# Ledger of designs, part 4: VH-VL binders against MAM domain-containing protein 2 (MAMDC2)

Target 1, 162 residues: MAM domain-containing protein 2 (MAMDC2), of Homo sapiens (Human) (q7z304r168to329)
Amino acid sequence: IECDFEENHLCGFVNRWNPNVNWFVGGGSIRNVHSILPQDHTFKSELGHYMYVDSVYVKHFQEVAQLISPLTTAPMAGCLSFYYQIQQGNDNVFSLYTRDVAGLYEEIWKADRPGNAAWNLAEVEFSAPYPMEVIFEVAFNGPKGGYVALDDISFSPVHCQN

## First folded at step 1 (VH-VL)

Design gG7 (framework fv_guselkumab)
Fold by ESMFold2-Fast, scan of step 1:
Structure gG7 (fold): chain C 162 residues (1-162), chain A 126 residues (1-126), chain B 111 residues (1-111)
Amino acid sequence: as target 1 above (162 residues)
Amino acid sequence: EVQLVQSGAEVKKPGESLKISCKGSGYSFTDYWIGWVRQMPGKGLEWMGIIYPGDSYTRYSPSFQGQVTISADKSISTAYLQWSSLKASDTAMYYCAREDTYYYEWGSGTYYFDYWGQGTLVTVSS
Amino acid sequence: QSVLTQPPSVSGAPGQRVTISCTGSSSNIGAGYDVHWYQQLPGTAPKLLIYGNSNRPSGVPDRFSGSKSGTSASLAITGLQSEDEADYYCQSYDESLSGWVFGGGTKLTVL
């Protein structure tokens, strides 16, 4: 469940490839054209890795890009935390879902429209009584939607402090 | 089947305005970026900018920002390149080209020009 | 002047192998951006020859191949034929310029 995207790029996460919209690996030596590449949170530099979705690469709007975790262990309860950055918060939707063994989606978090371009800490109270997947999902309504970046996913078996 | 057809050659004087066109056919015009590339006589290729026709979002090369305007009319599948005031140094062949995407399995992507128009020769002289 | 450096010309006889280099820097090829190659026959528009360093679009013969290493890329043409006589351009992205950059072009002459 934990990934700073620094060594194995995806840490067992499945980047659900879609010809119209997709998550990309950024930072380090990996580059994508026409994108503004933020400094990653782990290294606070271009040498670190992070995941991102950029509206300029979207061929079809209203489709979603999904980054899917391995199945969680269960039972587990605690704080799921990660860092994210949103450029142009008005034209994108960034959400966190769980998907159980029956294929049911449940939204457990959605980004506020914060208006800042810095890395933001999200802390989500998380409980998995059965094995499930955690899904980071982004949608854009147009190429002016900017980007959404994600880094430093971690879990702690204590309640969120924020 | 995929084609980009550009408007015909233009002969202009310095200070005149000009708008040239690039009409796409054989594909969903609003799903692909269109780029413009300049080639001065006897010289290489220079990228000028791109437009997404679905909502007319544009990006320009720093060298061409403020020098030209790129626009599109999705109702007729046509992209445009426009000058408000031509200079002799604008004499060149202008190409439009469609931008396609390739994704690697690990989630990194790349863009490239897969189809090109035949070019529009613009000659600016007094 | 171009941001990517290509030799201005290369030449070979029919059936031979030629290579065309494309040298960049840490802000483009060296930063990890892919290299694409275009062929321009005299009097015609450029045509996509290689994309994503080494991929061929349908219709491009396997005599054409691309590679990338470090800050440079190379286009190899084997079994050279008279119809290969053209200008060849490499393209990559430059993050300092926030845009596409092309090599200066290489004129290939077949004996």
Scores: ipSAE 0.015, ipTM 0.627, lowest interface PAE 7.5, mean pLDDT 82

Design gG8 (framework fv_guselkumab)
Fold by ESMFold2-Fast, scan of step 1:
Structure gG8 (fold): chain C 162 residues (1-162), chain A 121 residues (1-121), chain B 111 residues (1-111)
Amino acid sequence: as target 1 above (162 residues)
Amino acid sequence: EVQLVQSGAEVKKPGESLKISCKGSGYSFTDYWIGWVRQMPGKGLEWMGIIYPGDSYTRYSPSFQGQVTISADKSISTAYLQWSSLKASDTAMYYCATEYLGWYEDAFDIWGQGTLVTVSS
Amino acid sequence: QSVLTQPPSVSGAPGQRVTISCTGSSSNIGAGYDVHWYQQLPGTAPKLLIYGNSNRPSGVPDRFSGSKSGTSASLAITGLQSEDEADYYCQSYDESLSGWVFGGGTKLTVL
């Protein structure tokens, strides 16, 4: 379950498309002067890539954007880590869920309001004794909410250091 | 100097195809949504749909889904509204508009001058 | 039919105040979506008059003001002038339709 989103590859992740709110691939020479879009922290330039959800694309605020991992194949236990940026506000929520083959959801992490607009490291204790999907989910609760960005998903079979 | 300039008036017969244009200038065309609005003679405004030219993502009103196609060409900063087969009921003024000022508020602050489309036999 | 209801016409004398209402429902204005107002002079494209319920673009006189309460919004015009004769439209977002909606329009006559 590792992806740095370089070369426009989603590493087997699927974007649950709907016409109202979706994740997009960002980076490269893309310029967005109407919101604070992050630079790719992996490449430290506009030439790198990351995933993002921006309220400018949201036309129905009761729905969620989901980015879904491949099913895990072997039992896994350890630390799932990733970098993210999220604007503070009442109108955006960024969460991480697991979903098993029966379709049961469990929230395993939710972003707290970060004190800055820089890339933040999240480290989440993760256990999948059975095949499961990991889902990155963003919801906007109002007509505007800025953006949420995601990059450099990795897994280590040791406990998180934090 | 942010402007939207639309193509000229059209007179067509039912069943004919048509593509009208809306050219943006004075701003970063790929960074702002463009919408299309219909106004039938003597009637009010109707939102038809929008496009984000940076990735060509489109959204249509339910009334216009499947009736028209909205597209954009980044290389010439132009958005399009297209019919495959016109009906007499398509007779209307068509406006394009962009959300340049405070685009996140969803208000259309820059409007084209309009394209009059007349469909009659 | 529009999902946002406006009176078809209003009238006033020069110098007076008029108010144009825009009535919605729980799926649009009542759900918290902003209301925008447009002025359309005869033979011209619409012009943004008020955005985000109560904000004026540069160049719009302060005698135009907007407000929102519950499922409704209103546009107030004070110090009425002959050049204010126009059609006025409210606009909001409707979540049940997943799109923008305009009111039916109000024709303002300055008598």
Scores: ipSAE 0.007, ipTM 0.537, lowest interface PAE 10.4, mean pLDDT 77

Design gN3 (framework fv_guselkumab)
Fold by ESMFold2-Fast, scan of step 1:
Structure gN3 (fold): chain C 162 residues (1-162), chain A 120 residues (1-120), chain B 111 residues (1-111)
Amino acid sequence: as target 1 above (162 residues)
Amino acid sequence: EVQLVQSGAEVKKPGESLKISCKGSGYSFTDYWIGWVRQMPGKGLEWMGIIYPGDSYTRYSPSFQGQVTISADKSISTAYLQWSSLKASDTAMYYCARGDYEYLGAFDYWGQGTLVTVSS
Amino acid sequence: QSVLTQPPSVSGAPGQRVTISCTGSSSNIGAGYDVHWYQQLPGTAPKLLIYGNSNRPSGVPDRFSGSKSGTSASLAITGLQSEDEADYYCQSYDESLSGWVFGGGTKLTVL
C-alpha cells in the first residue's frame, strides 16, 4: 500500500471512474506553476511527485474523488502514515476508509482541521487481518473546495507514536 | 437502447420488510450511478440516494439516511432499494434513474417506477 | 417545503411562449450549481429535458430552452403545443443538505 508517487506512477492505486473529479499526479513542474499545486513533500522541490485533487477541475461539486489502494495480500497491523495538505478556505472533507471483500466501507480517519498550507502528518492505526483496500476520499461541497494533496504513504508494523 | 426495468407493484402492511429492484441493460452498468427518487401520491419528486455499482459506494439524502438501504449486484446489473419496516407514509411511486456525468450529474434515463402501497 | 420554489401551475394557448421559474438560494443555484429540468407526462416516468442549465439532450426540440441567473433558473417553451401538457421539475444540488434537490413542480396546461 506504500507509495511516494515518484517516477510518475501510482503504485497500483486507482481512481474510482468519474470524468468530473479524480486524483491526479502532480509535481515535476517548473518553479512558477504558482500556488495552484503544492510542493512535493518527499523532495521539498518542484521535481518531486504527489497525488492531488483540485476543485478547479470539478464540473459538478457534489461528486467525490476516491483513490483506492491495491488489495492487501498479507495480514497487516500497525501504523499507516501519510502526508497531506489542504488549501485554506476549502469546502471539502478528506477521509480514509477501508473496504473489505464484502464491499463494506469503514471510516478509519478524517481530517479534523480546516485547510492549512503546511504538509500535515497523519498517523492512523491500521489492521487488515484479511484482504482489504484502503480508500482516500475527498468530497467537495461547493465551488470553492480548494485542493487536497497526498504524499508519502507508508506502513510500519508498530503502533502509532503520535 | 439503454433501459432501466423496475420490479412490479407491491401491496404491504406496516411493519413488513420490502426490497424492490431496478435492472439496467444496454450499457455498462458499473460505469454509471443509479439514483432513487420518491414521488408520493399527488406530490413532487424527492431524491433519496444514489449508488455507484462498480464499488457499491452510496450517498443518502439526510431525510432518508437510516430509513432505507440502497445496494447493487453488479453480476446481474441490478440495484435495490430496501426497507426493514414499512410505514403507511412510505406509500409512493419509487423511480430509479441513471446518473450520467456526461450530463453533469443529471438523470438521463428513468425506470418505469414501482408503486408501493402500505396500508393496514 | 421544497428548497427550490416553482409556481404550482402555468398555462398558455397553442403557439404561445410560457416560462417556468425555479427559485433557489445561496446554498444551491446561487452557489453556482447547475440546474436540470425534467418533463413528466401524465402517468409516465420523468424524462430529462434540459441539463447543465441550457443544454438539450438528443431528441429534445429547440422550443425548449433553459437559463440561469443569480439564485434562479427558468425554463422557456416557445411555440406551445398540446403534447407539452405535463409536470415540469427543476433539480439542482444543495451544499447545506449535501444532496440533490427538486423543485415542487409546475403543472403546464395548454388551453
Scores: ipSAE 0.006, ipTM 0.505, lowest interface PAE 14.2, mean pLDDT 77

Design gP1 (framework fv_guselkumab)
Fold by ESMFold2-Fast, scan of step 1:
Structure gP1 (fold): chain C 162 residues (1-162), chain A 122 residues (1-122), chain B 111 residues (1-111)
Amino acid sequence: as target 1 above (162 residues)
Amino acid sequence: EVQLVQSGAEVKKPGESLKISCKGSGYSFTDYWIGWVRQMPGKGLEWMGIIYPGDSYTRYSPSFQGQVTISADKSISTAYLQWSSLKASDTAMYYCARDLWGYSEYLAFDIWGQGTLVTVSS
Amino acid sequence: QSVLTQPPSVSGAPGQRVTISCTGSSSNIGAGYDVHWYQQLPGTAPKLLIYGNSNRPSGVPDRFSGSKSGTSASLAITGLQSEDEADYYCQSYDESLSGWVFGGGTKLTVL
C-alpha cells in the first residue's frame, strides 16, 4: 500500500475511469515558470514526484476523481499516513475511503480546510481484517479552482499518535 | 526491466486477416492502459485506441472505430491489434505503448514497443 | 491537417535555442488538457520527452522544457546538440473528437 510516487509510477494505484477528471503524476527537477504545483514532500524540492488532481480538468461540478490502491494482502490494523496539499481557498473535498470485496464504501477520513498551501500530514486509523482497497477521492463542489496533491503513503502497525 | 515486445514484421495481401501482439513484462500488466499508434510511411503518429487489460475496456479513435479490434489476454500479459480484412492503406508501422498513469484517459506513453511493420500489397 | 498544428520543420545551430510550437483550439489545449511531447530519432520508436505540460521523465536532459499558454504549447530545446536531430510530436486530448490527438510533427535539423 505504500508509495512515494518516485520514478513516475503509481505502485499499483489506478484511477477509476472518469471522462472528466483523473489523478496525474506531478513534480520534476525543474519547475515551469507558469506551474503552481507543490514541491515534492519526499525531497522537499522539485526533484521528487507526487500525485495531483486539478480542477481545470473538471467539466461538470460534483465530479469525483478516485485513486485506488491495490487490495490489501493480509489483515492490517494501525496507522495509515500520507502527506497532502490542498491549494488555499479551493472548494474541493478530499476524502479517504475503504472499499471491501462486496463493493461497500466507508469514509475513514476527510481533509480539513487548509490554512496555507503546504504539505500536511494525515494520520488515519486503518483496519482491514480482509482484503480491501483504499481510495483517495477528490470531489469538485464549487467554482474555485485548485489542485489537491498526495505523496508519501505509508503504514505503521501501531495506533496513530494524534 | 519494464518493456513491451511486439511481434515481427508482416507481409500480407489485401483481404487477409492479421493479428499482431504486444507483450508486457517487468510490471503489473493489468494496472496500465495499453495504446496502439499508427505511423504510415513518412507520416506522423496517429492514436488508434487503448485498452485497460484488467477488464478489457476499450476506447477507439473515431477514425479507427470498426476498422480494427483491440484486445488483451491478461494471463499472458499480451495486448493485440487485429484486422478482419486488410487494405493496402493499412501499410504502416504499428506501435504499442503503455500509459504512464495506468488507469487514465489523459494518456502519456512512457514505454513503447519496438514497432511492427505491416506491409499490405499484392 | 492535424487538429494540433506544428511547424513541419525548424532548424538551429549547435549551442542555440529552438522552440517548437503546438497550436490547438478550445476543444483541446484551450479546454485545459495537458500536452505531452515525444522525440523520435530516425529508425526508432518514439520516446516520451515531456509529460503533463512541463515534467521530464527520468533520463531526459534539462535542456528540454515544456510550457502551455492559452490554446498553445511549446517545447524549448537549449544548448542544441547534433543528437537532438529528430522528429518531435505534441499530443493532447480533444473533447470534440473524444480521443487523443498528435500534432503533425516537426523535423528538427541541426545545421
Scores: ipSAE 0.000, ipTM 0.497, lowest interface PAE 14.6, mean pLDDT 77

Design gS4 (framework fv_guselkumab)
Fold by ESMFold2-Fast, scan of step 1:
Order: C-alpha cells, then sequence, then structure tokens
Structure gS4 (fold): chain C 162 residues (1-162), chain A 124 residues (1-124), chain B 111 residues (1-111)
C-alpha cells in the first residue's frame, strides 16, 4: 500500500482503463508542455517523482481518473496517510474510495474544495476486515480544472495522530 | 509574438450559411483552448463556446448549443465558427480569443489575446 | 439577465479615483472562482487588464488594481486619464453553467 513513487515505480498501483485521463508519473526528466507541475514532496525538487492528473488532458465533461492499489491484507486497521496538492481554482473533486471483493465502492475521504499551492497531509482512519482495494479518484466537472498531485502514501497500524 | 487574425467582414441574407475564421500564430496552436465571443451592436460580451485544437474537443454555452458549429484545422492553425442558416438576430461582432496559460497560482478560465473581430451583418 | 452585475456607467475627472463593481453569486465568485477584467477601447477588441483577481499583465500600469470579497469584485483606477475612457468587463467561471460568464459591462467616461 505504501509508495513514494521514486525510481519510476508505481508499487503495484494501476490506472483504471480510461483513454482520455489517467494518472501520470511526474518529476525527474519528465517535461509537461501543457501545464505547470508541482515539485515533489520527498525531494522538494524536479528530480523527485510523484503521481498527478491534469485537466489539460481532460476531453469530456465528468471524466474520472482512478489510481487503484493492490488488494490489501486483512484484517488491517490504522492510519492511511498521503501528501497531495491541488492547483488553486480547480473545478475537480479529489476523493479516496475503498472497493471490496463484491465491487462495492465506499468513499472514505474527500479533499476540501479550496486547495492551496502546497503539499498537504491527509490522514484517514482505515479499516479492512477483508481484502479490498484503495482508490484515489479525481472527478473533473469543468472544461479546465488544473492538476491534482499525490505522493508519499504510507500506512501505520495505529490511530491517526491529528 | 502571439497573434489571432480573423477573416473580413461579412454581409449576408437570412437563411444563408457562413463560416468565419481565426488564425493563430506565435504560439503552440494545439496547446490552448480558443474561445468565441459575440458582441451584439451596443451590447456586452457573450461567451459562445471553446475548442481545444489539439483534439477538436468543443464546449458550447447553453445559449449557443445547436445554433453554431465551432471547429479547428490544426494543420493551418485556424479555428472556425459556422452557421448553417443565418438569422437577422445573428448580426454582431464575433471575436476569437486564446485561453490564458494558467499560472501556478491563478489565471485559468480567462482570455489573454483576442482577434480583431469579424463583423457579421445579416439583413434582407 | 447577465450572470455578473456591473453598473452600466461610471464617470470621473482626470486624476481622480473610480471603482467599478462586479456582483456575482454562490455559483461563480462566491464559489471561489477568480475574477478577470477586460478593457475595450472604442472600436477595438477587448484587452486583458487584470487576471486572477489582482494580477496585472505586462504593460498594464499599476494605477489599475483588482480585488475580490465574498460574492463581489472591484476594479479600481487611480490617477484617471483620458485614455482610460472605455468599456470594462468582469469575467469569471460559473459552475452551474460549466462555462465562462461576463458582466454586462461598464462604460467609463472621463469628464
Amino acid sequence: as target 1 above (162 residues)
Amino acid sequence: EVQLVQSGAEVKKPGESLKISCKGSGYSFTSYWIGWVRQMPGKGLEWMGIIYPGDSDTRYSPSFQGQVTISADKSISTAYLQWSSLKASDTAMYYCAKDYEGSFWYGEYTFDYWGQGTLVTVSS
Amino acid sequence: QSVLTQPPSVSGAPGQRVTISCTGSSSNIGAGYDVHWYQQLPGTAPKLLIYGNSNRPSGVPDRFSGSKSGTSASLAITGLQSEDEADYYCQSYDSSLSGYVFGGGTKLTVL
């Protein structure tokens, strides 16, 4: 479940098939000519890696981009934490879901609408009594919504501190 | 230098078809949305729609959906606004405008460069 | 039925300060979307004057400034000059319309 997206490795995370909008690896030598990308959280420089989705690649109203974890071990309970950045003026919704073996989705976290142009820490109480997937989702509601970036996913088997 | 050059003034009769153009230069034409804005004589600005020339994705204002067609030809860096059948109420100045390159902080959903305008007069 | 409301006209004498208001709603300015301002000189196309509530493009004098509060925004012009005589439009994004929205425009007359 843990991933810092360094070394061009997704740690088993996969994009849901969507020909229009997918999560991409940013940072390092990857140049984006369509948008302004954030610096990574780990190295605070362009050399580090993170995941991002950008509305510049959104072609249709209500496009959804999902980044899906491997199945969790179970039982599992504790604090799921990650860093995220949302471009100001964004018309997108960034959410965290679980999907169980029956295919049922449950929203467990949603980013606040007014983001800042800095990395923010999210801490989410997480419980998996049976194996399930964790899904990072960005839903695009307008013709141009800016980027959402994700880095440094971690899990701790204790309650969230904040 | 960024420039949008529009086609010349048109005088048409009701029921005629028309296609006007907007040619971009001095920037990556396929990397920015192009919008169309109407200004009726003595009136304010009305957004009609936008197109992303890189893939021809178009978005229309609800007031203009089905009334006009917006298209682009990226091989000649030109966007178009088209009517199948003009009405006297289409008499207006039509502007094309380039969407602003968003800054890290702000600047999205705005037009930084505008064409000179195409005056369309529809009368009998 | 403009989504953003502006006064139809404002006037001032050279050297004075004028303010042009732009009033929106909870689906646009009140939802946190930025306000942009355009200047349209007689017989010309609009020109971007202020973007992102308060930023000036290169070449725009510092006597033009923008601000935003709640559901409204304002354009302030200090040291008014005769060449400022123009129509001014505010513009934002409206989430319920999923599109660009303009104010009705304000004609500035320099006396």
Scores: ipSAE 0.000, ipTM 0.498, lowest interface PAE 14.3, mean pLDDT 76

Design pE1 (framework fv_pritumumab)
Fold by ESMFold2-Fast, scan of step 1:
Structure pE1 (fold): chain C 162 residues (1-162), chain A 122 residues (1-122), chain B 107 residues (1-107)
Amino acid sequence: as target 1 above (162 residues)
Amino acid sequence: EVQLLESGGDLVQPGGSLRLSCAASGFTFSSYAMSWVRQAPGKGLEWVSAISGSGGSTNYADSVKGRFTISRDNSQNTLYLQMNSLRVEDTAVYICARGRYTVSGTYKFDYWGQGTLVTVSS
Amino acid sequence: DIQMTQSPSSLSASVGDRVTITCRASQGISNYLAWFQQKPGKAPKSLIYAASSLQSKVPTQFSGSGSGTDFTLTISSLQPEDFATYYCQQYNSYPYTFGGGTKVEIK
């Protein structure tokens, strides 16, 4: 469940493609004419990379953009951590789900509001008693939803420190 | 005008199966989350299941998890609830509701259908 | 699961009366609370969302207040069409939960 989106941009993660809203690779190679994209968390530079969802490219609001992990090993327990940014506007929801082999979703985390423009560390207590997928999901509630950015996903087999 | 019309309610025996439908009109169906809510005779409202606009996310009440499956066909503007292993306590009017996403990652209900009665008895 | 407790379960009132209904969550839900009106044999109707925001075309006699765990629906001057059952609902987290309802009936 680790990815800094640099050398292997997706690290086995897949986006659930839909025509309305989707995750994209951001950083030095991709420019948004309507918004200043954030600098990569790993390198603190526009030349680094991260994943993002931007409301300016949303065709129909209330659709969801999903970034889906490979199936986890099981049993597995520990701390899932990642960095994220939520731009001004905050007309968006950013959540983390698990999806089991039966296709059932369970929400295990959601971003607190108000969001800030800095990279925030999220630490989520995680347990997979059987193989499952971890899904990063963003939905926009309106045209001024800004962006949500994600970087530096990691897992540690110890309890979260927060 | 927004309209939601439920169908498929029937009398079934315990352990039986039934599929409910909710036909939507008057809005862009794929842009809205949808839920099923039920109301047992003479009782209050109980949320059953929810599905996102794309169908990519689903949620269920613990009482129905593993027995009921919510789905949607955006090309036909129709919401479904497949109900398996029905119990006497599943007897209720089943109502579909339209959801508008909120800033908290959930949604509020703004429009409701009239409901369809499901009776589970022998 | 978040339990929603409404009080009273029923009340009798006359046209022109001020009516208050309370709703209490078993844990903090910020302002993610909605109020619905249901008349016998009819579909529920949305009145209020985000604890205090009036749904489009809902009469101004309805108002909501509260945050966290304690919420109130107020009808400032009861009209004949307001005799109904009222439900609160939290939408802070899954599973969504409703209060038990408050029946407002003719005195």
Scores: ipSAE 0.000, ipTM 0.494, lowest interface PAE 11.4, mean pLDDT 77

Design pE3 (framework fv_pritumumab)
Fold by ESMFold2-Fast, scan of step 1:
Structure pE3 (fold): chain C 162 residues (1-162), chain A 126 residues (1-126), chain B 107 residues (1-107)
Amino acid sequence: as target 1 above (162 residues)
Amino acid sequence: EVQLLESGGDLVQPGGSLRLSCAASGFTFSSYAMSWVRQAPGKGLEWVSAISGSGGSTNYADSVKGRFTISRDNSQNTLYLQMNSLRVEDTAVYICARDRTYTYSWGSTYKYFDYWGQGTLVTVSS
Amino acid sequence: DIQMTQSPSSLSASVGDRVTITCRASQGISNYLAWFQQKPGKAPKSLIYAASSLQSKVPTQFSGSGSGTDFTLTISSLQPEDFATYYCQQYNSYPYTFGGGTKVEIK
């Protein structure tokens, strides 16, 4: 379930593939110099990596981008934490779900609209008593999409602090 | 109340062309992606093509790519399939389907066909 | 392309029987699987989406299960109107692909 998205890999996470919108690996030195995408959280620079989704790639077709974890194999309970960044003034909804083997979704967290463009820490109480997937979802709710970025997913088997 | 009505099916010679129409009613047509699916006599279902709600993106099965063109007229609530260079193996009932990109209150989105038309028969033969 | 393999291709059953149809994807499709019913001479009717979610107005004798690559459609007590051909479909990625169909016939 843990991933800092370095080395250009997804740590077993997969997209729900579609031709319109998917999560992509961002960062690295080969980006356009005029890019306004965020610097990664791990390195605080353009040399690191993160995941992002941007509505600029949606062609007049409402879509949802999902990044899906591997199935949990052992019972887990604790704090799931990650960093995220949401472009200001967008209509995107960024949520975290669990999906069990029957395909039932349960929302366990939803992003507040940040007052600034900085990386924000999310700490979510997480319990998986049987095999399930964790899904990071961005829903496009209007023409002003913008980007959502995600980095440094980690799990700790203790309660979230605060 | 949702209705999809296909028309335009006919007998055509190999190499010929035909245009199919699907008239939609009972919903906001421009809000839905649409697909064409075909079924050869006595055979299973085969997806042919899809178009986004605005018409800005299209997709095709490899078997029809370069020969068929999907389009739509949102002002007339009509979906079209222009078929060129028809082959005997294109003989089938062509059915239009509404491709729902559905977002639930919990945020999850699903893509599936929720309503189907009755189809129109295209026969390609000498 | 994602190949959908459906089993069995046909079966004979009596009213009241429990019927199970399986569908296997050649690669992981999460829960992006739908089931359709088609009666002779009619267009398909949607039964199930998201592998297990019943469409509005579909009778509760129908249920779906599975995730990833292995999926099942169950008819808990076959009714006379349930004699039909059933298809699975993946909508995880283009091209959309259907299983070969399972014909449920009168014994």
Scores: ipSAE 0.000, ipTM 0.465, lowest interface PAE 12.0, mean pLDDT 75

Design pE5 (framework fv_pritumumab)
Fold by ESMFold2-Fast, scan of step 1:
Structure pE5 (fold): chain C 162 residues (1-162), chain A 123 residues (1-123), chain B 107 residues (1-107)
Amino acid sequence: as target 1 above (162 residues)
Amino acid sequence: EVQLLESGGDLVQPGGSLRLSCAASGFTFSSYAMSWVRQAPGKGLEWVSAISGSGGSTNYADSVKGRFTISRDNSQNTLYLQMNSLRVEDTAVYICATKYVTYGSGRYTMDVWGQGTLVTVSS
Amino acid sequence: DIQMTQSPSSLSASVGDRVTITCRASQGISNYLAWFQQKPGKAPKSLIYAASSLQSKVPTQFSGSGSGTDFTLTISSLQPEDFATYYCQQYNSYPYTFGGGTKVEIK
């Protein structure tokens, strides 16, 4: 599941197709002028890369944007960690789900509110006894949104420290 | 555990007013859009109204526009439906609902439901 | 407003039967269609979203298909707990609209 999104590499992650809103690669030399872009957590600079989703691209409220991992190996158990940033968004919900081979979703983590302009570390106890996908989801439930950024996804086969 | 609990249903005369409440627990209420759905006795489901998490956006079914007002108090985790100029055809169980479990490619406001509160409009 | 026409309004079936329910939108709604199950005296339960994706913890005998205007819900092998009324709902645009419902009754 590990990925720092550097060099335009998605590490096998894919967007769930949605004509209304999707995750995008941020950072690097080419700028998107629609929103204030956060700096990459790995490099602490604009030259690094991260994934983000922004409400300025949402065409209808109550849309969701999903970033889906490759299937995990079975069995897999330990700590899934990542950095995230939520700038503004009373109507934004950032969540982590598993999806099994039957297509069933289970929520395993949800971001605390309100968001802030700093990178936050999330550490999630993770268990996949069978191959599963891990899904990062942002739901936009109204007109007041903002960006959500994600970087430095990693997995360790030990219990979370925090 | 996500829970929604409606209250306020009563017997009302035509032309009267009534306010329904929906108490939410087990999730960050202000982050989720909320809906009211109604079901007349022995009939199907009818979507009535929706409100965004911030309360900044509202939508209504044509049958209730101008008569019903949806609102929320995020500090109290409570959703409201103010019903004015009630008609006999507004008789129904009113159910609050929200989107809590995510859906891949689209908008949705109704994957968690309350049990409803009965409103009877009769002379 | 988008009208949802659901058929049949009722059907009788036995445990183990394959059941198919159809839903037609008056205009294109892409894949923004959900299916719900409602048992007597209970609130609806979400089964399917995005026309074909199963909700968490929903049994695999349920499946959805379709896009645009024509959609189907299939129960591949009806179980005793599946006797209920089923509704489709479009969430492509406001106002959200439901189909009229299909009551699945025991033979």
Scores: ipSAE 0.006, ipTM 0.486, lowest interface PAE 9.8, mean pLDDT 75

